VH-VL binders against Adapter SH3BGRL (SH3BGRL). Designs and how they scored, part 19

Target 1, 113 residues: Adapter SH3BGRL (SH3BGRL), of Homo sapiens (Human) (o75368)
Amino acid sequence: VIRVYIASSSGSTAIKKKQQDVLGFLEANKIGFEEKDIAANEENRKWMRENVPENSRPATGYPLPPQIFNESQYRGDYDAFFEARENNAVYAFLGLTAPPGSKEAEVQAKQQA
Below, E stands for the ipSAE of ESMFold2; O stands for the ipSAE of OpenDDE; V2 stands for 0.75 times the mean of E and O plus 0.25 times the DockQ between their complexes.

## First folded at step 13 (VH-VL; framework fv_diridavumab)

Design q5 (from p4 with heavy chain I57V; at its last look DockQ between E and O 0.84; V2 from the best seeds 0.00; counts 0 for: pae E 2.6 > 2)
Fold by ESMFold2, look of step 13:
Structure q5 (fold): chain C 113 residues (1-113), chain A 119 residues (1-119), chain B 111 residues (1-111)
Amino acid sequence: as target 1 above (113 residues)
Amino acid sequence: EVQLVESGAEVKKPGSSVKVSCKASGGTFSNYAIHWVRQAPGQGPEWMGWIFPILGVAKYAPKFQGRVTITADDFAGTVYMELSSLRSEDTAMYYCARDEYWDSGMDVWGKGTTVTVSS
Amino acid sequence: QSVLTQPPSVSAAPGQKVTISCSGSSSNIGNNYVSWYQQLPGTAPKLLIYDNNRRPSGIPDRFSGSKSGTSATLGITGLQTGDEANYYCGTWDSSLSAGVVFGGGTKLTVL
């Protein structure tokens, strides 16, 4: 299952927009996911700090939400999600199989052959 | 180099309130927790509460719940602590301190500001 | 009176080693990271150790930290007269009143 770490009470308009872009995409495409709130839940905050890879966190400070996982496997932040969407590679980015007949499935089939 | 600067020392009467500011110079603390810690003369540090502006979280120690308010001004890069209903036992040095995470350790401290409560 | 218990004082000669203990519970030291602070007279506390055993940049390696169960230890080797200070442990307490708790402090005298 896709897990998206978010701050439900974030004071940042940019963070709110990024979180909504990710969640909205998942909802629109019927991709199952769980929201993990790091504002309201201390254990989620701790887990996220421990599981975002070193090369994907800021030099100092807390990694910014949203952060996207497939189960416990790190997939990326908003910028990585945005780039995957621009390249029709979101299912691959999420570690999922693209639906048959989708643009992404068509592209993946051609690239493998 | 990040430095935290609290507002200047204050002398207050019992029953009044004080609002202390904390501003980061030479850096940012938007993705950091900012703690408020006080220290009465001859005593150890006492945690008052914290704010994590990017996450929208502020929490207060039970002793201060109802008397303390910690806020942030996103545009000014400033955190404020307001303590109301002041008593003589609130006389202390007040510090703001930065924490990379809320639970890792306070790696940058302000110089502190004295609040004296007397008649 | 403090949630975290430290010895009130320790002393040793220059060049020697001391350890400072910090005892807590499962809701704080047991399940959370421990930090250590040095406070020289008339100054703000200074972080010596974070995340149980890591040193911030600029802290010499003669300062070390460790944790076992609900107890943590600060070690200082090669004592110098400039190490004379108060030392505090701190940690997050995850109980119903979640927040930071500090030890009562240990005064180190270098004889």
Scores: ipSAE 0.398, ipTM 0.787, lowest interface PAE 2.6, mean pLDDT 88
Fold by OpenDDE, look of step 13:
Structure q5 (fold): chain C 113 residues (1-113), chain A 119 residues (1-119), chain B 111 residues (1-111)
Amino acid sequence: as target 1 above (113 residues)
Amino acid sequence: EVQLVESGAEVKKPGSSVKVSCKASGGTFSNYAIHWVRQAPGQGPEWMGWIFPILGVAKYAPKFQGRVTITADDFAGTVYMELSSLRSEDTAMYYCARDEYWDSGMDVWGKGTTVTVSS
Amino acid sequence: QSVLTQPPSVSAAPGQKVTISCSGSSSNIGNNYVSWYQQLPGTAPKLLIYDNNRRPSGIPDRFSGSKSGTSATLGITGLQTGDEANYYCGTWDSSLSAGVVFGGGTKLTVL
C-alpha cells in the first residue's frame, strides 16, 4: 500500500497544496493509500526521518511532506511525484502496475512490443 | 552563516509575563525546529519546548505546560517564547536553538536572553 | 534530578583520554538519538555530537560519541586545555510528555 507522509497542521500553503495534489491524485485514481501524519504522530515523524534515503534528504533540515512510500520503499517527494505525473509515469513512480487501458500501460506495451 | 538573534535582557516582577524573541539572521527557519532552553545560574540547561513552524507543531515541557507559549512568525522569521506567571526561580538565561537534525540536534544557538525576576 | 545521569566531574592531564557517561532509560536514550553539548564558561552550549556518534562540521575527531542500550558515552582524546568545560548529554524522550531531556552535566577539568 502507498504511504503518504503528511503534516496535517502545516502552516505552509505550499505544503498543504502539495499534499492535496498527491492525495487527490491517489483518490481520483482509486489507488489505495495510507496517510501518515508526521505532525500529529511522533512515530511517523521519526520513521520518515529514518527512512527517507540520505541522498533524497535536503542538504539540511527535515524532509518536507509529502513524502511517498510504497510500503517501506521510498518512492519520492512531491517534486518526484510531479515529474512522474507530467510524464504519465506515476504508477511506475509509485512502484505499481499501470492499469489496463491507461496511457501509461499503453506506452509500456508499445515499448515492449 | 545563519545566526539566531535574541531579544534583549528582561527584568520582570513576579506574576508578570515575559516574551522573548528569536530571529533568524542570514537565513530562514525553513524546515528546522526551534527549541527554547533555559539555564539558571550554576545549573544545566533545561528544555522548555519547541516549535516546528513549517509543520505547525509545538510541544512544551510538562513543567511549563500552561505557562509557556511558543509561536512563530514566518514572515518575520522570528520565533517567540512567552512565559507567564513569572517567579523568582524563572530567573535564567533563555536560549533559542535550531534543531537541524530534528531530535536534539541543536546546532545553532542564540546568545541567550537574561530574564531576571525580582520583587 | 536530571532525567539523564552524568558524572558531576571528570579530570585528566593534557593529551590524555577522558570519557563521560550518560545514562537514561528506554524511553529516552534507548529509543532516541543522543547529542552532546560543550559549554565553555560564559557561552551558549555548542553541539559536539549528534545522532549518537556524528560530529558536526568543525568538530575535531578527538571527540567521539557512542551509544549502547540506555547509555551513551562521550570520548575525548588528546585532551587540550581548551576542552575544559561543562558537557551535557541530551536526547529526545518519547514518553507521554515527549520532549528533549538533558543530563545534569559533567565538568571537565584539564589538570
Scores: ipSAE 0.856, ipTM 0.938, lowest interface PAE 0.5, mean pLDDT 95
ESMFold2 (binder alone), look of step 13: mean pLDDT 88; pTM 0.923

## First folded at step 15 (VH-VL)

Design t1 (framework fv_daxdilimab; at its last look DockQ between E and O 0.77; V2 from the best seeds 0.00; counts 0 for: pae E 6.5 > 2)
Fold by ESMFold2, look of step 15:
Structure t1 (fold): chain C 113 residues (1-113), chain A 119 residues (1-119), chain B 110 residues (1-110)
Amino acid sequence: as target 1 above (113 residues)
Amino acid sequence: QVQLQQSGAEVKKPGASVKVSCKASGGTFSNYAIHWVRQAPGQGLEWMGWIFPILGIANYAQKLQGRVTMTIDTSTSTAYMELRSLRSDDTAVYYCARDEYWDSGMDVWGRGTLVTVSS
Amino acid sequence: QSALTQPASVSGSPGQSITISCTGTSSDVGGYNYVSWYQQHPGKAPKLMIYDVSKRPSGVSNRFSGSKSGNTASLTISGLQAEDEADYYCSSYTSSSTVVFGGGTKVTVL
């Protein structure tokens, strides 16, 4: 299952919009997911912190929510999600098979040809 | 390159309160945790608490719970630490320090603010 | 909560290696890899020397190294130099999402 780490009490409008953009995409595409709130849940905070790979962290500052996992496998942050969407590669980014008839499935089929 | 500028030294009477400021220059710290650490004369470092305002979370040392409040004004990039009901053993240098998270190491420190509590 | 245990002092001659211990519990040093070391010269703010047990920030000499075994973290200073004479503090993240410092170790270069 896709797990999205979020901070429900974030004081940042930008963070809230990024979180909703990711969650809204998953809902609109009927992709199953769990929200993992780090604001009031210390176990979620510790887990997210420990499981974002060092090579996927920014040069300065710790990565902020949203952070996207498939089960325990890290997939990326908002910028990675945004880039995947621009390239019709969101299902691949999530480690999922694109639905038949989707634009992503069509692009993948043409790339194999 | 971020620098932390702390407010000047303070002299207080027992029972008063003090509010120390810590302003970031050359950047912001809305995306970082800010720790407050104090050091009594001739003594070691004592952690007081951290605040991570963009995530809306904070934690204080149990010893200081109820007497300390930490806040951040992100519009001015200024952190504040208020310590109330001062006692003579609160005499210390008070440091603010930046951390990428709340436990990743305090990589930028203010110069410290001496608070003297005496009658 | 409880301070991490460090020796009060450690001394060595120039060029020697010294090691400073930092002993906690399974709720801090033993349970997490979020141990840091700070150097403090008299009248100065602390300086981060080691984070995440063994990682060195940019600009810190490779003479400083860190390690951990069980509930004890260690800072090793190789090739001891006069400017290494300072107080050294360890710190650790705790299971209560707090930070705890050690009591400090005065390093004297003989």
Scores: ipSAE 0.032, ipTM 0.653, lowest interface PAE 6.5, mean pLDDT 86
Fold by OpenDDE, look of step 15:
Structure t1 (fold): chain C 113 residues (1-113), chain A 119 residues (1-119), chain B 110 residues (1-110)
Amino acid sequence: as target 1 above (113 residues)
Amino acid sequence: QVQLQQSGAEVKKPGASVKVSCKASGGTFSNYAIHWVRQAPGQGLEWMGWIFPILGIANYAQKLQGRVTMTIDTSTSTAYMELRSLRSDDTAVYYCARDEYWDSGMDVWGRGTLVTVSS
Amino acid sequence: QSALTQPASVSGSPGQSITISCTGTSSDVGGYNYVSWYQQHPGKAPKLMIYDVSKRPSGVSNRFSGSKSGNTASLTISGLQAEDEADYYCSSYTSSSTVVFGGGTKVTVL
């Protein structure tokens, strides 16, 4: 299952918006996900700190939510999600198979032909 | 290069309140945690609490619960620590310090603010 | 919580290696890999020397190293120099989502 680590009490409007974009996308596409609040839960904070790869961390500061995982596998941050969405490659980004009839599936089919 | 600029020394009476400021110069601490640490004369370091603005959370030392409030003004990149109901044993140098990656050490420190509480 | 336990003082001659211990519990030092060490000269703010048990910030001499075993973290200073004379504090994250400091160790270079 997709895990999205978010900060429910973030004081950043930008972060809140980014979180909603990711969650909204998952909901709209009926992709199952679990929301992990790092503001309300210490274990979530600790897990995120330990499982965001070092080379994927910002040059300085704490990795910004949302952070996206497929189970325990790190998939990326909002920028990575956004890029994937712009390229119709969100399912690949999430490590999921694109459903039949989706634009992503059609593109993949053409590339294989 | 980020520096933390703290407000000047304070002299207060017992029962009064003090509010120390800590401004980030040369950058922002929006996605950093800010710790407050104090040191009484000739004594060791005492952790007071931390605030994590990007997450909107804060936690205070148990002994200071109810007397301390930490806030951050992101528009001015300034952190504040208010300590109320001051007493003589609150006399100390108060430091703000930046934590670059949550609980990975305080890598940038202010120069400290002396707060003296005396009748 | 109570402070982490450090020796009050440690001394050594120039060029020697010294070690400072920092003993806590399973709720702090033993429970997490979030141990830091700070150097403080008189009248100055503390300086981060080690974080996450053994990592050095940029600009910190490789003469400083950190380790941990069980509930005890250690700071080792090799090739002791006069400038190393200072107070050293360990710190750790706790199970209460707080930070606790050690009592501090005075390092004297003879």
Scores: ipSAE 0.693, ipTM 0.898, lowest interface PAE 0.7, mean pLDDT 94
ESMFold2 (binder alone), look of step 15: mean pLDDT 91; pTM 0.942

Design t2 (from t1 with light chain G31S Y32N Y93W; framework fv_daxdilimab; at its last look DockQ between E and O 0.44; V2 from the best seeds 0.00; counts 0 for: pae E 6.3 > 2)
Fold by ESMFold2, look of step 15:
Structure t2 (fold): chain C 113 residues (1-113), chain A 119 residues (1-119), chain B 110 residues (1-110)
Amino acid sequence: as target 1 above (113 residues)
Amino acid sequence: QVQLQQSGAEVKKPGASVKVSCKASGGTFSNYAIHWVRQAPGQGLEWMGWIFPILGIANYAQKLQGRVTMTIDTSTSTAYMELRSLRSDDTAVYYCARDEYWDSGMDVWGRGTLVTVSS
Amino acid sequence: QSALTQPASVSGSPGQSITISCTGTSSDVGSNNYVSWYQQHPGKAPKLMIYDVSKRPSGVSNRFSGSKSGNTASLTISGLQAEDEADYYCSSWTSSSTVVFGGGTKVTVL
């Protein structure tokens, strides 16, 4: 299960937009996921803070949502998601197999052939 | 160089509320936490809570849950701590402190605000 | 959460080394490496001396060092000087994303 850590009540417009971009993509593509809200859930805040790898956090401060996991395996932040989507590699980024007939599967088939 | 300027001393009666301010000077709030820490006369440091200004989320010491609220005003780069239903044992110096490191060091401290609660 | 346990006082002569202990639990000191130490002179705000167990912020003398083993963190002050006479507090994040301070240690330079 894909898990997306978000702040449902963020004071940042940029963070709100990034979160919605990730969640909206997952919903539009019927990718199953679970939202992990850090705004009112202390356990989720602690978990996100402690489980984003050291090399993937900012030089100062907390790692900011959205943060994307497959089960407990870290997949990336918004920038990594955005790059994957631009390259039709979101399923690979999420650690999932692209569905047959998807744009990503078509791109993969052309490159392998 | 960021410095934290706190509001002046307050004298309150039991049952009242106090709201202490903490303004960042020489900069604005960034991706870091603001902690509130108090110290009763002759006593040690007591952590009260933190607020993360960019996200607008906070976490409070269990002892103070329900009596304390921490807020921010991003337009003035000011953090606020409100303590309600004051008691005489709330008499203390109240500090705000920045935690800029991911690793939770409070590296910049305000000079403190004395709040005296007496009849 | 309970305060972290520190000795009430520690003393040493100029030029010597002293060590202050800070004992917590598996849910704070033992659960993470987010341990800090603060120096406080009378009438002043605390000053960060050590963070992340053993790191010094810029402007802090290399005479201050920190370490941790299990549920106990330690601050060592080498080359003790008169200006080091102050109260020292340890702090740790907890597994519930709160912070707990130690009770404080008064350092006396003899």
Scores: ipSAE 0.049, ipTM 0.688, lowest interface PAE 6.3, mean pLDDT 86
Fold by OpenDDE, look of step 15:
Structure t2 (fold): chain C 113 residues (1-113), chain A 119 residues (1-119), chain B 110 residues (1-110)
Amino acid sequence: as target 1 above (113 residues)
Amino acid sequence: QVQLQQSGAEVKKPGASVKVSCKASGGTFSNYAIHWVRQAPGQGLEWMGWIFPILGIANYAQKLQGRVTMTIDTSTSTAYMELRSLRSDDTAVYYCARDEYWDSGMDVWGRGTLVTVSS
Amino acid sequence: QSALTQPASVSGSPGQSITISCTGTSSDVGSNNYVSWYQQHPGKAPKLMIYDVSKRPSGVSNRFSGSKSGNTASLTISGLQAEDEADYYCSSWTSSSTVVFGGGTKVTVL
């Protein structure tokens, strides 16, 4: 299952929007996911900090939500998600198989032909 | 090489409010937390709360709930701590401190702001 | 919540090693590895000496070391020097996303 680490009580409009974009996409495409709140849950906060790869962490400070995992495998942050979406490669980004009839699946089929 | 510059000493009457500022110098706010810690004369350190400026979230000590508010101004890289309904036992040096990784250690401290509450 | 428990004072001679204990509960010291130690000289702001139980910030002498077992964290100062005379505070994050400090320990160099 996809795990999205978020700050549910964030007062940042930018962060809230990014979180909603990710969650909204998952909902709209009926992709199963679990929200992990880092704002009020120490365990979630610790896990995210420890499991975001070092090379994907900011130069300083705590990694910012949303952070996306497939089970325990790190997939990326919002920028990575956004790029994947722009390139019609979100399922690949998430480590999922694109469903038949999807634009992503069509592109993949053409590349294999 | 960030430094935290705090506002000057304050003298207040009981029942009044005080607002202490903490400005990041030599840099801007990043994705780190700011803690507020106070120390009464001759006493130990007391944690008041933390705020994560980039995320805009905060958590306060239970004993101060309803009486304290922590805010940030990202444009000026300044954190604020307001304490209301002041009483004599609020007399203390108030510190702001940075926690670079939110839940690691407070690695950068301000020099403190003395707040004296007396009738 | 209640402060972490530290001894009120610890003393040693120059060159000796001393240890300061910090005892909490399963909701703070025992719940995570976010234990820090701070040194405070009179009239000065605290200084971070140890974080994450045993890590030293840049510029902190390797004479300072930290450890934890169960609900008790420890700060050891080896090769005690006159400049080490100060108050030392432990701290821990809690399971409620708060921070708690110890009561502080006065270290005296004899």
Scores: ipSAE 0.700, ipTM 0.904, lowest interface PAE 0.7, mean pLDDT 94
ESMFold2 (binder alone), look of step 15: mean pLDDT 91; pTM 0.943

Design t3 (framework fv_socazolimab; at its last look DockQ between E and O 0.09; V2 from the best seeds 0.00; counts 0 for: pae E 10.3 > 2, unsure alone 73.6 < 75, placed apart)
Fold by ESMFold2, look of step 15:
Structure t3 (fold): chain C 113 residues (1-113), chain A 119 residues (1-119), chain B 109 residues (1-109)
Amino acid sequence: as target 1 above (113 residues)
Amino acid sequence: EVQLVESGAEVKKPGSSVKVSCKASGGTFSNYAIHWVRQAPGQGLEWMGWIFPILGIANYAQKFQGRVTITADESTSTAYMELSSLRSEDTAVYYCARDEYWDSGMDVWGQGTTVTVSS
Amino acid sequence: QSALTQPASVSGSLGQSVTISCTGSSSDVGSNNYVSWYQQHPGKAPNLMIYDVSKRSGVSNRFSGSKSGNTASLTISGLQAEDEADYYCSSWTSSSTVVFGGGTKLTVL
């Protein structure tokens, strides 16, 4: 299952918009997911901080939400999601199979031709 | 070690403005939200607002909306709070405090800046 | 008329325990809101003791935090004279602002 770490009480409008963009896309495409709120849940905060790979962390400090996992496997942050969507590669980015007839499946078929 | 050093005490006339600085040293300023909290003599703590300098995002208590401006200069690791249209009830100690990622609480405080509004 | 309600004062004897409450609405104190506790001695800046029920690093194990419903609690066990101070709770609001409680004066008897 896709897990999206979010901060529901964040004061940042930019973070709120990024979180909503990710969650809204998953909902609209009927991709199953769980929200993991780090604002009021210490275990979710610790888990996110510990499980974002070193090469995906800022040089110092903590990674910012949203952070996207498939089960326990890290998939990326908002920028990675945005780029995957722009390239018609969101299902691959999430570690999922694109549905037949989807735009992503059509693009993949053209690449294989 | 993270330290916050505030500018010196101010004596102001009613109707004027004050701008208090808060210089951060140590740590990574890009990860900080900086809060401003004041305390009138013999009174409790009153939150005024925060800024997250790297994103340039700020938020204010409704009581101060329109009178307070919180800014930051990332190149000098300094936050500023400006309070305008000063009144005698604005006499207080003004603290800045660090909150890393909006997620650590106010775990480092400046020494406080006394602002006295004389009439 | 703070949004977070604390008792004005509490007292306890040396070596005993005391609990300070902090009650607000679900938008201020609830499962999604961080509640922090600050200790302030006269003439000093506040000091963070508890963040979201977790003890801050370097704070004595005698300090603990908890939440239940819309009430957060600070418990100080093994009271010492140095614990005599003002204590403030704080919380995030649903509009991403912060509110402090009115403060509680702890007297060690």
Scores: ipSAE 0.006, ipTM 0.604, lowest interface PAE 10.3, mean pLDDT 83
Fold by OpenDDE, look of step 15:
Parts: sequence; C-alpha cells; structure tokens
Structure t3 (fold): chain C 113 residues (1-113), chain A 119 residues (1-119), chain B 109 residues (1-109)
Amino acid sequence: as target 1 above (113 residues)
Amino acid sequence: EVQLVESGAEVKKPGSSVKVSCKASGGTFSNYAIHWVRQAPGQGLEWMGWIFPILGIANYAQKFQGRVTITADESTSTAYMELSSLRSEDTAVYYCARDEYWDSGMDVWGQGTTVTVSS
Amino acid sequence: QSALTQPASVSGSLGQSVTISCTGSSSDVGSNNYVSWYQQHPGKAPNLMIYDVSKRSGVSNRFSGSKSGNTASLTISGLQAEDEADYYCSSWTSSSTVVFGGGTKLTVL
C-alpha cells in the first residue's frame, strides 16, 4: 500500500496544494493509499524523519510533505512525483505495475518488444 | 549566514503579558522548529517550548502550559512567544533558537530578549 | 520535568583534559541519541558544540561527546583559556519536549 505522509495542519498553501495533487492523483487512478499525518501524530512525524533517506533530505531542516512510500520503501517527494507524472511514469515511481491499457503500460510494452 | 533577531527589552508589571518576537533571516524558516529557552539571572537554561511552523504545531513545557503561547508567521519568517500572568520569577533573558527537529541541536540562537517583571 | 544532572563545577589546567557528565533517565538521555551540548560565555547566547551525542557542530576536535546508558559526557582535551565557560547538556524526551541540564561552570587554571 502506498503511504503518503502529509501535514494536515500545515499553513503553507504550497504544501497543501502539493499534498492534494498527490492524493488526488491516487484517488483518481484508484490506487490504494494510506495517509500518514505528521502533524497530528508524533510517531508518524518521527518515522518520516528517520526513514526519508539522508540523500533525499534537504541540506538542512526537516523533509517537507508530501513524502511518498510504498510500504516501508521510500519512493520520493513531490518533485519526484511531479517529474514521474510528467513522464507518464508514476506507476514505476510508486513501485507499482501499470494497469493494462494505460499509457504507461503501452510504453513499457513497446520498450520490451 | 542564518540569523535570529529578537525584539527589544521589555519591562512589565506583574499580571501583565509579554510577547517576544524572533525573526529569521539569511536562510529557510519553515522547515525548522523554533525553540524558546529562558535564563533567569545567574541561573541555567530553561526550555519553554517549540513550534514547527510548516506543520502548525507546538509543544510546551508542562511548567508553562496554559500560560505560554508560541506562534509563527511564515510570511515574515517570525516566531513569537507570549507569556501571560507575569510574575517576578519570570524575569529572565528569553532566547529563541533554531532546530532541524530532533537530531541537529539548536544550532542558531537569537541574541536574547531581557524581560523584567517588577511592580 | 526534572532537569538533567550535571556537576556544578569542574576545573582543569591548561593543556589538560576534563569531562563533564550529564545524567538523565530512560525517558530522555536513555531514550534516544538526541543529546546536545552547549557552551555559554558570560553575557552571550549559548553555542551548540555537540549534537547527536557525539557530532561536533563546527567546533574544535578537542571537544568530544559520548553516552552510556542514561549518562552523556562531554570531554574537552587540551584545555585552553577560552574554554572557560558554562556548559549545558540537553536531550529530547519521549514526549517530544526538551530538557536541559543544570549547567557546569568550567574553570581553566
């Protein structure tokens, strides 16, 4: 299951929008996911800080939501998600198999042929 | 270079409130926690609480719960600490300090704000 | 919330080594590795010296930190006159709060 770490009480319009973009995408594509609120839950907040890879953390400061995991495997932040979306590679980004008939699946099929 | 600049000295009457500001410059603000720590004359450091602006959450020392309010304005990169029902024992230098949250210590400190409570 | 326990004062001669202890509990020092040390000169704000028990924050390698059980330690080797200051330990707690030690006054003889 995809886990999206979010801050429900964030006052940042930018962060709210980024969170909504990720969640909205998952909902629209009927991809199962869990929201992990790092604002309301200290354990979520601690877990995210500890499990975002060091090389994917900002140079300084706390990594910003949304942060996306497939189970316990880190997949990326919003920028990584956005790039994947722009390249029609979101399922690969998420570590999921693209559904049959999807544009991503078609591209993959052609590459394997 | 990142700096925290606090507001000027305050002289207050018992029972009144004081609000100290802490403005960050020269770096990021939102993805840090801001701590408030005070030090009475000749005494040690006393932690009061912290705020994580980007998340909109704060936590306080039990001693100050109900009497202290920590807020932040991301648009101005400024954190605030308001202490109400002031007592003579609240006379101290009040510091703000930046933390990456958990594992970096308080690496940047404000210059401190002297608050004097006297009748 | 009880403060961490530090000796009130320590002293050492120039060039010597001193160690300052910081004793907490299983809910603070013993619960995580988020222990920091701060140096404070008179009339100045504290300066971060050590974080995460043993990581130096841009300070001389004469400063080192360690932890065993519920006790963290700051060791200062090759004492210099400028090392004379107050030193505070701190720790995050299991309740997402911070607690400071009572502070140690270091005198360089």
Scores: ipSAE 0.699, ipTM 0.900, lowest interface PAE 0.7, mean pLDDT 94
ESMFold2 (binder alone), look of step 15: mean pLDDT 87; pTM 0.917

